VH-VL binders against NAD kinase (nadK). Designs and how they scored, part 186

Target 1, 268 residues: NAD kinase (nadK), of Syntrophomonas wolfei subsp. wolfei (q0aze0)
Amino acid sequence: MKIILVNNRFKENTEKKAQEIAGQLSALNVEVIIDNGLDEPYAGTVDFIMVLGGDGTMLRAARRYGQRAIPVLGVNMGTVGFLSNIEINELAEYLPLILREEYSLEARMMLEVAVFQQQSLLTRVFCLNELLLRSNSPRMLSFALEISGQKLEPYRGDGLIVSTTTGSTAYSLSAGGPIADPQLDAFIVTPVASHIINKRPLVVSPEREISLHLLEEREAIIGIDGQIKMDFGAENRVLIKRAPHPLLMVNLKAKPFFTSIDRSLQRQ

## First folded at step 13 (VH-VL)

Design BB47 (from Y15 with heavy chain F107Y; framework fv_oberotatug)
Fold by ESMFold2-Fast, scan of step 13:
Structure BB47 (fold): chain C 268 residues (1-268), chain A 123 residues (1-123), chain B 107 residues (1-107)
Amino acid sequence: as target 1 above (268 residues)
Amino acid sequence: EVQLVESGGGLVKPGGSLRLSCAASGFTFSNAWMSWVRQAPGKGLEWVGRIKSKIDGGTTDYAAPVQGRFTISRDDSKNTLYLQMNSLKTEDTAVYYCTTHPRYSGYLAFDIWGQGTLVTVSS
Amino acid sequence: DVQMTQSPSSLSASVGDRVTITCRASQSISRYLSWYQQRPGKAPNLLIYKASNLESGVPSRFSGSGSGTDFTLTISTLQPEDFATYYCQQSYDRPWTFGQGTKVEIK
């Protein structure tokens, strides 16, 4: 069995714990690859991915490995978040179940984001939470949104978010989007500071194809899961689809999503 | 409300075959891992095999005494679990229970049980 | 396979008695142990999971303890409906195995 341990290189205690866990797994004849984000994603065959950290580390793991249909377990290191299933102090108890594949899987939809210059593909990336189109200057954007070939009236404002249901509690929430059950598959399209009063968030079928392009030359950025940013100009077009494979998240115990989000919102 | 109902038991000769059904209601069957557990007359419980939910791979596992002779399958559209029993032996005589265990592996326990169906293998 | 051995195989008790049943695993199974009750002519009922957790709807007179290889089920004040056979079951490693059962009989 080969396991990737994904950790947050910016947290000292997480790096030390990753080394400790790698040693324990190696003693059990498990081959371990540590991914601290520094190198390219591991290209070989992998049986399981263990993410040590918070939601940000899980988002990186999903971007790097989510399309490979490999089980991914989030192990919380004391960080507030929604994407972990067990605490680090529970790992020893659950390790036998992990090694014997005695766990359930939860499929989480992902976005496929393709950025074009004219008709040429510049880049293709996957993400778990969202794509954000935003202005990179004080000037508002003027842009076109097309959903499965249907051209909507132009948008004017600071930008737009196209989110998965998993991403409904991330940037989309901050911009006024709805909270969605992560078990549902849907795109949530949320305007950012729209100058058009009646532009509301849209919840659309995950089978839809969404495209965006600028109607005026502006400095703009495409953001992916809050971790990657790319320049976006009037010569560019972005195409957003449901990714071919969902992220397969490991559940070793029941996850109380609704009570967790309810408590989080009361503190805001 | 929540229940499992087994059917298909009866008398069969050694070497024969029989198909058991288990009808589930009151819970989301498609998410459940399902097992068959049997109990010979006057004896204890013996796990026969299980099938995982389709999202978890839909894989099957069997106890050694039935491996190669019994096949577990499910029809999520009908909320029904099946046990196909071939090459039956007298030692397969038992009450057969279908049972669920939680989808989350951390608390593997057989939490919902049917009432059982009797299979008698005799000449 | 992990072998589960219960003790005693049977016991006689009266309503109001404290009853203790033990279960031993042939190897360490951490806390991956469940207890079941089977009343005569009925299907088994889950009582305890993960060694010490009471299943919803099960009376508080039932309790479980133990870890590793040695486990105990206790009925603090036996009731008429508790005359039954009790089984332990390990879920640590496949095949999942049950103890031979402990029959609690009326005196």
Scores: ipSAE 0.459, ipTM 0.728, lowest interface PAE 2.5, mean pLDDT 89

Design BB48 (from Y15 with heavy chain F107W; framework fv_oberotatug)
Fold by ESMFold2-Fast, scan of step 13:
Structure BB48 (fold): chain C 268 residues (1-268), chain A 123 residues (1-123), chain B 107 residues (1-107)
Amino acid sequence: as target 1 above (268 residues)
Amino acid sequence: EVQLVESGGGLVKPGGSLRLSCAASGFTFSNAWMSWVRQAPGKGLEWVGRIKSKIDGGTTDYAAPVQGRFTISRDDSKNTLYLQMNSLKTEDTAVYYCTTHPRYSGWLAFDIWGQGTLVTVSS
Amino acid sequence: DVQMTQSPSSLSASVGDRVTITCRASQSISRYLSWYQQRPGKAPNLLIYKASNLESGVPSRFSGSGSGTDFTLTISTLQPEDFATYYCQQSYDRPWTFGQGTKVEIK
């Protein structure tokens, strides 16, 4: 059995813990590949991915490995998150279940994001939470949104978020989007500080294609999961659709999504 | 009400075949891992095999005594679990129970049981 | 395979007695052990999972303890409905295996 351990390179405690866990797994005849984010993703075959850290580390793992249909387990390292299933102090107890494949899987949709310059593909990335188009200056953007060939009236404002249902509790929520059951497949399209008061969040079929381009030359960026930034100008177009494969998240115990989000919101 | 109801048991000659069914109600069958457990008259419990939910891969696992002779399948549209038993032996005589491993919290144990169906293998 | 051995195979007790049943695994199974009750002519019923967790709806007189290779089921104050056969079961490794059973009989 071969397992990738994904850890947060910016947190000393997670690197030390990753080494401890790698040693424990090696003692159980498990081959371990450590991914701290510095190198290219591991290209060989693997049986399981264990993410040590918070939601940010899970988002990175999802972008790197989410399209490979490999089970991914989030192990919380002390900051409560929505994408982890067990705590680090529970790992030793659950290891036998992991090694014997005695766990449940939950499919989480991902976005496929393709950025073009005219008709040339510049890059293609996958993400678990959202794509954000935003102004990189005090000036608002004017941009076009097209959904499956349907051209909407122009948008004016600070930007737009195209989110998965998993991403509904991330930046989309902060911008006024709805909370969505992550077991549903849908795009949530949430305007950021729209100057047009009747531009509301949209919930659309995951079978639709969404495209965005600027209508005026502005300094703008696209953000992926709040971690990757790319310059975006009037010569660029972005195409967003459902990724070919969902992220397969491992559940070793019941995940109380609604009570967890309710408690989180009550304390804000 | 959460319920499992087995059917299809009966008398069969050695070398014969039987197909058992287990009808599920009162829970989301498509998410459940399902097992067959048997009990020979006056004896203890013996796990026969398991099928995972389709979301979790739909794989099957069998105890050595039945491997290659028994096949577990499921029809989620009918909320029904099946056990196809071929090349039956006298030592397969038992009450056959279908059981659940709920997807979360209870899946480490057999938490819901049917009442069982008796399979008798004799000439 | 992980072999599960129960002790005793049978015991006689009176209503109000404290009853203990033990289960031994042939190798360490951490806490991956469940206990079941089977009344005559009935299907088994889950009592305890993960060695010590009481299943919903099960009376508090039942308790489980242990880890590794040695496990105990305790009935603190035996009631008439508790005369039954009890089985332990490991869920550490496949094939899942049960103990041979402990029959609790009226004295």
Scores: ipSAE 0.524, ipTM 0.770, lowest interface PAE 2.3, mean pLDDT 89

Design BB49 (from Y14 with heavy chain L108F; framework fv_oberotatug)
Fold by ESMFold2-Fast, scan of step 13:
Structure BB49 (fold): chain C 268 residues (1-268), chain A 123 residues (1-123), chain B 107 residues (1-107)
Amino acid sequence: as target 1 above (268 residues)
Amino acid sequence: EVQLVESGGGLVKPGGSLRLSCAASGFTFSNAWMSWVRQAPGKGLEWVGRIKSKIDGGTTDYAAPVQGRFTISRDDSKNTLYLQMNSLKTEDTAVYYCTTHPRYGYFFAFDIWGQGTLVTVSS
Amino acid sequence: DVQMTQSPSSLSASVGDRVTITCRASQSISRYLSWYQQRPGKAPNLLIYKASNLESGVPSRFSGSGSGTDFTLTISTLQPEDFATYYCQQSYDRPWTFGQGTKVEIK
C-alpha cells in the first residue's frame, strides 16, 4: 500500500509530525510519499491520501490530487475545521480501518475553472470551495453572467462567488449565500455587495456552464479557494463547469453536517 | 420502525440451490452495509459475508467455507438484500440472519438483526 | 484468522448475582470487539460495541471493558431476562469471527 502524506510546511510542528507518522506507516510496510507543497504533485500510483492539517491543507490536496479518484482523509492537527474527519490523536485507533479499506467514501463535487484571454486558454484549475470574482479597487465592477448560453442582466457590485455545495459554508456564506447539503451537486452563485438590492443567490444545476466577463475595464481578480489569485480584465473570460471527478473524502467516524454547522453559527 | 425480514429458507437436498431475501424497512437501506450471519442448530454464530453500500464500492467479502458457492447482492430500489446459495452441503444447515452494521463509530458491530430463516440441507 | 475464545462456556447464576464473561483474541484487536445477547429462540441483540460502549436501549447493568487481547462483559445485577447466551465478536480483521458463546443458566 502507498500513501501520500500532505502537510503544510508553514504550520508549526507539522513537518515533524508528518515524519513521525511516515515512520509509523513504514514500520507497517506502507510506502509513504510526503507532499509538503515544495515539489510538483506525486505522479505515481497511490492508494490513499492522508492530509495532516486544517481545511486550507485539504483544499490544497484537493486541487493537487482531487481529480485522480483516490480516497482522501483529513486528519485534524488542532485547528477546528469542516473538512477533517478524525483528530491526530485518534489516528492510531483508526489505522486498521484505513489499511483494510474499511471506510466510507463521500463524493464532493469540484469546480473546473478555465480562464481565457480572447480565444486563448490561459490556465485551467480545479477547486473544492469556490471561485471569487472581485474588484481590486474601490470601484464597483460591471460584469456579465451567462448560464448555459442564457445571458442575465448585467451585474454591478463588488463581485460574484461561484461555489460548490462544500463551499457553501466558506466565502459564499459570508456574502449571504445559503447553507447547502454537501451531498448535493449544485453551483451556488452569490453576489458580493450588489448595487442592485434584489440580486439574489442562485442555485444552479451542476450540468450547466457558467461564464463571466467584465463589461468595463476595472482592476479585478479571480480568487480560487482563497489561495490562488489571478488578475482579471475586460479581455478575459472565465468558464466554470463541474469537474470531471469528485473529491473522494474518507469518513471513518460520523460527522453530522447540519448539527456541526448549527453549532458553528451559534458561536458567531 | 426499523425492521429486517428474511425469507426463502426451506428444505433442500445436498448439491441444491436456494435464494434468501431480506426485506428492509424503516431506515435508508441504500446507505447500509449488510451482512449474513448463520447459526447451526444448537451452535454459535458464524459470519457468512457482507456487501458494502454502492456509494462505498458495493464490494462483497465472504468467509472461507462459502467462498465460491454463495453470492451476496442487493437491490436498493426494492430495499432488499439477497443471498444466493449454490452447491449446498449438510454443514450449511443453519438459521440465516441478515444484519446491518453502522458505517461509523461502531467498529462494525451488527446493530439491527432480522428474525432469521431456517435452511435445512438433508436427503 | 483471529480466533475468539470465551470463558466460561456456561455458568449457573441466580437473579441478583454479578456475572462476568471473558473473551480472548488470538492476536491484538485494539478495541474492535462487540458483545451480543441471544435469548432462546430469538435473534441476537447488540449489547456493547467498540469494547466498552453501551448500545442505545440496553440496560446500564451491562458493561464492557478491555483492549488488545483480553475483554470482559459484566452484568452487575442479573435479572430474569438475562438468562441467555452471550457472544463476543471481533471486527479487526476479516473474516469477522465470534466466540463460541457463554450460556448463562438458572441455578
Scores: ipSAE 0.563, ipTM 0.795, lowest interface PAE 2.2, mean pLDDT 90

Design BB5 (from Y15 with heavy chain S105Q; framework fv_oberotatug)
Fold by ESMFold2-Fast, scan of step 13:
Structure BB5 (fold): chain C 268 residues (1-268), chain A 123 residues (1-123), chain B 107 residues (1-107)
Amino acid sequence: as target 1 above (268 residues)
Amino acid sequence: EVQLVESGGGLVKPGGSLRLSCAASGFTFSNAWMSWVRQAPGKGLEWVGRIKSKIDGGTTDYAAPVQGRFTISRDDSKNTLYLQMNSLKTEDTAVYYCTTHPRYQGFLAFDIWGQGTLVTVSS
Amino acid sequence: DVQMTQSPSSLSASVGDRVTITCRASQSISRYLSWYQQRPGKAPNLLIYKASNLESGVPSRFSGSGSGTDFTLTISTLQPEDFATYYCQQSYDRPWTFGQGTKVEIK
């Protein structure tokens, strides 16, 4: 069996723990590859991906490996989040189930984001939470949103978020978007500080194609999962679709989504 | 109201075949891992085999005494689990229960059980 | 295969008694053990999972303990509906295996 251990290169504690776990797995005749983010993603066949860290590390793992239909387990290292299933101090107890493939899989939709300059494709990326279009200056943006060829009235404001249902509890929530069941496949389109009072969040079919472009030359940024940033100008267009494959998340124990978010919201 | 109802049991001669059905209601059947567990008259429980949900790969596993003779399948559109029993032996005489595994329970307990259906294999 | 052995195979008890049933695995199974109750003519019901966790809806008089190879099911104050056969089951490795059962009978 071959396992990728994904850790956060910027946290010394997670690197040390990754080496410790790699040693334990190697002693059980498991081949281990450590991905600390410095190199290109491992290109060979693997059976399982173990993510050591918080939600940020899981988002990185999803972008690197999420389209490969490999089971991905989030192991929390102390920061409470939504994308981890077990705590690090539980790993030893659950390890036999991992090695015997005695676990459940939960499919989470991902976004495919394609950025164009006119008709030329500049880049294509996948993400688990959201794409953010935002102003990079004090000036508000004027931009066009099209949903499956249907052209909406122009938007004016600081930006827009196009989110998966998994991302509904991330930046989209902070911008006023709804909380969505992550088992549902849908896009959530949430305006950021719109100057037009009746621009509401939209929940649309995952079969829709969403297109964004600026109507005026402005400094803007496209953000992916809060981790990747790209310049976006009036010559650019972004096309957002459901990614070809969902992320396959491993569940070794029940993690009730609605009671978890309810408690998080009440505590704030 | 969560329920499993088995059917299809009866008397069959050695070497014969039977197909058991288990109708599920009150929960999301397509998400559940399902097992068959049997109990010979006056004896204890014996696991027969398991089928995972389609999302978890839809794979099947069998106990050695039934491997190659029994096939577990499911029809999620009908919320029904099946056990196809071929080349039946007198030792297969038992009450057959269908049961669920909680998908997210890593300790893999059988939490919901049907009432069972009796299979008698005799000449 | 992991073999599960229960002790005793049968016991007689009165309402109000404390009843203890033991289960032994042929190899270490950590805490991957469940306990079931089967009343005469009925299907089994899950009582305890992961050695010591009480299943929802099961009375608090039932408790489980143990890890590794030795496990115990305790009924603190036996009630009339508790006269049944009890089974332990390991989920550490396939095939999943049950103990032979312990029958709790009226004295």
Scores: ipSAE 0.508, ipTM 0.750, lowest interface PAE 2.2, mean pLDDT 89

Design BB50 (from Y14 with heavy chain L108M; framework fv_oberotatug)
Fold by ESMFold2-Fast, scan of step 13:
Structure BB50 (fold): chain C 268 residues (1-268), chain A 123 residues (1-123), chain B 107 residues (1-107)
Amino acid sequence: as target 1 above (268 residues)
Amino acid sequence: EVQLVESGGGLVKPGGSLRLSCAASGFTFSNAWMSWVRQAPGKGLEWVGRIKSKIDGGTTDYAAPVQGRFTISRDDSKNTLYLQMNSLKTEDTAVYYCTTHPRYGYFMAFDIWGQGTLVTVSS
Amino acid sequence: DVQMTQSPSSLSASVGDRVTITCRASQSISRYLSWYQQRPGKAPNLLIYKASNLESGVPSRFSGSGSGTDFTLTISTLQPEDFATYYCQQSYDRPWTFGQGTKVEIK
């Protein structure tokens, strides 16, 4: 069995813990690859991915490996998160289940984001939470939204979020989007500070294609999962689809979504 | 009410075949991992095999005494679990229980059991 | 395979007695152990999972303890409905295996 350990390079205890876990797994004849985010993703075959950290580390792992249909387990290092399943102090107890493949899988949809300049593909990125289009200046954007060939009336405002159901509790929530059951597959399209009356969040089929482009030259950026930023101008177009494969998240214990989000909202 | 009901047991000759069914109600069957556990008359419990939910890969695992002879399958549209038993031996005589275990939280404990169906293999 | 051995194979007790049943695994199974009760003519019923966790709806007189290779089921104050056969089961490695059973009989 080959396992990738994904860790957060900015936390000292996480690096030390990753080395300890790698040693324990090697002693059990498990081949371990450590991914601290500095190098390109490991290209060889792997059986399991263990993410040591919070939600941010899981989002990075999902972008790097989420399309490969490999089980991914989030192991929390002591902070509250929505994408981890077990705590680090529980790992030794659950390790036999991991090694014997005695766990459940939860499929989480991902976005495929393709950015074009005119007709040329500039980049293609996958993400678990959302794409954010936003102004990078004090001036509001004017932009076009098209859903499966249907052209909506122009948008004017600070931007737009196209989110997965997993991402419904991230930036989309802050912008007024609905909380969605992550077991549902859907795009959530949430305007950011729209100037136009009756621009509401939309919940649309994951079979739809969503495209965005600017209607006038502005300084804008595209953000992916709050971690990747790209300049976006009037000559650019972005196309958003459901990714070919969902992220396969590992559940070793019950983690009730609705009670977790309810507690989180009470603290705010 | 959560319930499992086995059926299909009976008398069969050595070398024969028999199919058992287990009808599930009161829970989301499509998410459940399902096992067959048997008990020979006056003896203890023996795990036969299990099938995972389709989302978890739908894989099957079997105990050595039945591997290659028994096949576990499921029909989620009918909330029914099956055990196809081929090349039956006298040692297969037992009450066959279908049972669930949670996909997590119980460390693979068998929490819901049917009443069982008797399979007798004799000449 | 992980072999599970129970002790004793049978015992006689009176209502109100404290009953202790032990289960030994042939290798370390951490806390991957469950206990079941089987009343005569009935299907098994889960009592304890993860060595010491009481299943919902099971009376508090039942308790489990242990880790590694040695496990114990205790019934603090035996009731008439507790005369049954008890089984331990490991869920550490496949095939999942049960102990041979301990029959608790009326003295």
Scores: ipSAE 0.544, ipTM 0.785, lowest interface PAE 2.3, mean pLDDT 90

Design BB51 (from Y14 with heavy chain L108I; framework fv_oberotatug)
Fold by ESMFold2-Fast, scan of step 13:
Structure BB51 (fold): chain C 268 residues (1-268), chain A 123 residues (1-123), chain B 107 residues (1-107)
Amino acid sequence: as target 1 above (268 residues)
Amino acid sequence: EVQLVESGGGLVKPGGSLRLSCAASGFTFSNAWMSWVRQAPGKGLEWVGRIKSKIDGGTTDYAAPVQGRFTISRDDSKNTLYLQMNSLKTEDTAVYYCTTHPRYGYFIAFDIWGQGTLVTVSS
Amino acid sequence: DVQMTQSPSSLSASVGDRVTITCRASQSISRYLSWYQQRPGKAPNLLIYKASNLESGVPSRFSGSGSGTDFTLTISTLQPEDFATYYCQQSYDRPWTFGQGTKVEIK
């Protein structure tokens, strides 16, 4: 069995812990590749991906490896997030289930984001939570939203979020979007500080294609999972659709999404 | 109401074949991992094999005594689990139970069971 | 294969008695152990999972303990409906294996 260990070297001495776990796995005849974020993603075939860290590390792993249809397990190194399934101090106990493939898989839809500049593809990225279009200045944006070729009335405001159901508890929630069951496949389209009083979040089929472009030259950015940022101008267009493969998340124990989000909303 | 109902058991000659069915109701069958467990008359329980849900890979695993002779399959459109038994031996005589185990779980435990169907392999 | 051995193979007890059944694994299985009850002519019922966790709907007189190789099922105050055969099962490694069973007969 070959496992990629994904860690964030800039968080809480995780590289030393990753080395320790790699040694333990090697002693059990498991081939281990460590991905600390510095190099290109590992290009070879792999059987399992273990993510050591919080939700941010999982989002990075999803962008790098999510389209390969490989099981991905989130292992929390501190406080529980939404994307981790077990705690680091539980790993030894769950390891027999991991090695014998005795776990459930939960498919989480991903976005495919293609950014064009002057009719040429500038970049294509995949993400688990959301794409954010936002103003990078005090000026509001004027932009066009098209859903499967249907052109909506122009938007005016600070921006727009196109989110997966997994991302419903991230930026979309902060902007007034609904909380969605992450097992449901849908796009959630949430306006950010819209000037138009009746612009509501939309929940649309994941088979739809969503496109965005600016109607006036403004300083704007595209944000991906809160981790990648790109300049966005009137010459640019972004196309968003369902990624070809979902992220396959490993469940070794029950993760009660609704009670977890309910408790989270009580905190201030 | 969650229910599993086995059928297809009966008398068969050594070397013969038999197909068992397990009809599921009251839960989302397509999400469930399913196992067959057998019990010879007056004896203990023996795991036969299992099939995962399609989302979890749809793979099958078998106990050594039945490997190569038995095949587990499922028809999610009919909410039905199957056990195809070939090259039957007298030691395959048993009540055959279909059972579920937790979809996500720390430990594999068989939480829902059918009533069983008797298979007798005798000349 | 991981072999599971139960002790005793059978016992007789009176209503109200404390009954203990033991299960030994041929190798360490951590806490990957479940206990089942099978009444005559009926399918098995899950009682205990993860060595010590009581399944929903199971009476509190049932409890499990142990880790590694040695496990115990306890019935604190035996009732008439507890006449049954009890099985342990390991879920540490495939194939899943059961103990040979312990038959509890009420005197």
Scores: ipSAE 0.524, ipTM 0.764, lowest interface PAE 2.3, mean pLDDT 89

Design BB52 (from Y14 with heavy chain L108V; framework fv_oberotatug)
Fold by ESMFold2-Fast, scan of step 13:
Formats: C-alpha cells, sequence, structure tokens
Structure BB52 (fold): chain C 268 residues (1-268), chain A 123 residues (1-123), chain B 107 residues (1-107)
C-alpha cells in the first residue's frame, strides 16, 4: 500500500508530525510519499491520500490529486474545519480501518477552470471551492456572464464567485450566497458587491458551462480556492465546467453538516 | 419499520447449490454494506462475507471456509441481497442471517439483523 | 485470524445479580470489539460497539470496558429478559471473528 501525506510547508509542527506518521506507516509496511507543497505533485500510482492540516491543506490536495479518483482523508491538526473527518489524536485508533479499507466514500464535485487568451488556452486548473473574479483596484468591473450560451445582462461591481456546493460555506457565503448541501451537485453563482439592483445568487445545473470576460479594460484577478491568483484582463476569458471526476472524500465517522454550519454561523 | 427478511433456505445434498435472498425495507439499502453471518445448530456465530455499497466500490470479501464456493451480490433496484452457495458441504449446515453494519464510524458492528433462514446439507 | 475466547462458557445467575463476562483476543485489537445478545430462537442483537459505546435503545444496565486483548461486558442488575447467550466480536481485521459465546442461565 502506498500513501501520500500532504502537509503545509509553512507550518513547522506539521512537517515534524508528517515525518512521525510516515515512520509509523513505514513500520507497518506502507510506502509513504510526503507532499509538503514545495515540489510538483507525485506522479506515480498511489492508493490513499492523507491530508494533515486544515481546510486550506485539503484544498491544495484536491487541486493536485482530486482528479485521480484516489480516496482522500482530512486529518485535522487544530481547530475543526469543514473538510476534515478525524482529529490527529484519533489517527492511531482509526489507522487499522484505513489500512483495511473499512471506510465509506463521499463524492464532492469539483470545478474545471480554463483560462484563455482569445482562443488559446493559457491554463487549466481544478478546484474544490470556487473561482473568484475580482477587481484589483478601487474601480468596479464591468463583465459579461454567459451560462450555456445564454448571455445575461452585463454585471457591474467588484466581481463574481462561481462555487461548488462544497464551496457554498466559503467565500460565496461571505458574499451573500446560499448554504448548499454538499451532497448536491450544482454551481452557485454569487455576485460580489454588485451595483446592479436585484442581481441575486444563482443556483445552476452542474451540466452547464459558465463563461466570464471583461467588457472594459480593468485590473482584475482570477482567484482559485483563495490560494492561486492570476491576472485577468479584457483579452482573457474563463470557462468553468464540472470537473470530470469528483474528489473522493473518506468518511470514518459521521460529521453532521447542518448542525456544524449552524454552530459555526452562531460563533461569527 | 427497518426490516431484513431472509428466504431460500432448505434441504440440499452435499455438492449441491442453493441461493439465499434477503429483502430489505425501511432504510436506504443502496447505501448499506451488507454481510452474511451463519450459525450451525447449537454453535456460535461465524461471519461468511460482505458486500460494500456500489457507491463504495461494490467489492466483496469472504471468510476462508467459503472462499471460491460462495458469491455475494446485490440488486439495489429490488432492495435485495443474495448469497449464491455452490459445492455445499455438511459443514455449511447453519441458520444464515443477513445483517448490515454502518458505513461510518470507528468499527464494524452488525446493527440490523434478519430472522435467519435454515440451510441443511445432508443426504 | 484473530481468535476470540470468552469466559466463562456458561454461568448461572438470579434476577438482580451483577453479571460479568470476559472476552480475550489472541492479539491486540485496540477497541475494535462489539458485544451481542442472542435470546433462544432469535437473531443476535447489538448491545455495545467500540468496546464501551452503548447501542441506541439498549438498557443502561449493560456496559462494556477494555482495550487491547482483554474486554468485559457487565450487566449491573440482571433482568428476566437478560437470560441469553452473549457473544463478543472483533472488527480489527478480517475475517471478523466471534467468541464461542457465554450462556447466562437461570439459577
Amino acid sequence: as target 1 above (268 residues)
Amino acid sequence: EVQLVESGGGLVKPGGSLRLSCAASGFTFSNAWMSWVRQAPGKGLEWVGRIKSKIDGGTTDYAAPVQGRFTISRDDSKNTLYLQMNSLKTEDTAVYYCTTHPRYGYFVAFDIWGQGTLVTVSS
Amino acid sequence: DVQMTQSPSSLSASVGDRVTITCRASQSISRYLSWYQQRPGKAPNLLIYKASNLESGVPSRFSGSGSGTDFTLTISTLQPEDFATYYCQQSYDRPWTFGQGTKVEIK
């Protein structure tokens, strides 16, 4: 059995813990690859991915490995997040279940984001939460949104979020989007500080294609899961589709989504 | 009401075949991992094998005494679990229970049980 | 395979008694142990999972303890409906294996 351990390169404690866990797994005849984010993703075949950290580390793991149909387990190293299933102090107890494949899988949709310059593909990225189009200056954006060939009236404001249902509790929520059951597949399209009256969040079939481009030259960026940033100008367009494969998240114990989000919102 | 009902048991000669069915109701069968557990007359419980939900890969696992002779399958459209028993031996004589265990949680614990169906392998 | 041995194989008790049944694993199984009750002519019923967690609907007089190789099921105040055979089961490694059973009989 071969396992990738994904940890956060910017946290010294997680690197030491990853080495400790790798040693424990090696003693059980498990081959371990450590991915701390410094190098390219591991290209070989692998049976399981263990993410050591918070939701941010899981988002990175999903972008790097989410399209390979490999089970991914989130192990929380501190405060409870939405994407982890067990705590680090529980890992030793659950390890036999992991090694014997005694766990269930939950499919979480991902976005495929393709950025073009004219008709030339510049990059393709996958993400678990969202794509954010936002102004990079005090000036608001003027931009076009097209859904499966249907051109909407122009948007004016600070930007737009195109989110998965998993991402409904991330930036989309902060911008006024709805909370969505992550078991549903849908795009959530949430305006950021729109100056057009009655521009509301849209819930859209995951079978549709969404495209965005600027109508006026502005300083703008495309953000992916809050971690990747790319310049976006009037010569660019972005196409967003459902990714070919969902992220396969490992469940070793029940984590009730609705009570968790309810308590999180009361804290804020 | 949550219920499992086994059927298909009976008398069969050594070397024969028999197919058991387990009809499930009152829960989402398609999400459940299902096992067969048997109990020889006057003896204890013995796990036979299990099948995972199709969402979790639909894979099967068997105890050594039945490996290669028994096959577990499921029909989610009919909410039914099956045990195909081939090359039956007198040692296979037992009450056969179908049971489910949680997909979540720390450990395999057989939560819901049927009433069992008796399989007798003799002349 | 992980071998599960129960002690005693049978015991006699009266209503109101405290009953203790033990289960020993041939190797360390952490807390991967469940307890079942089987009344005569009936299917087994889950009492305890994860060594010490009481299943929903099971009376509080039942409790489980232990880890590693040694486990205990306790019935604090035996009731008439508790005369049954009790089985432990390990879920640490396949094949899942049960103890031979402990029969609790009326004195």
Scores: ipSAE 0.515, ipTM 0.758, lowest interface PAE 2.3, mean pLDDT 89

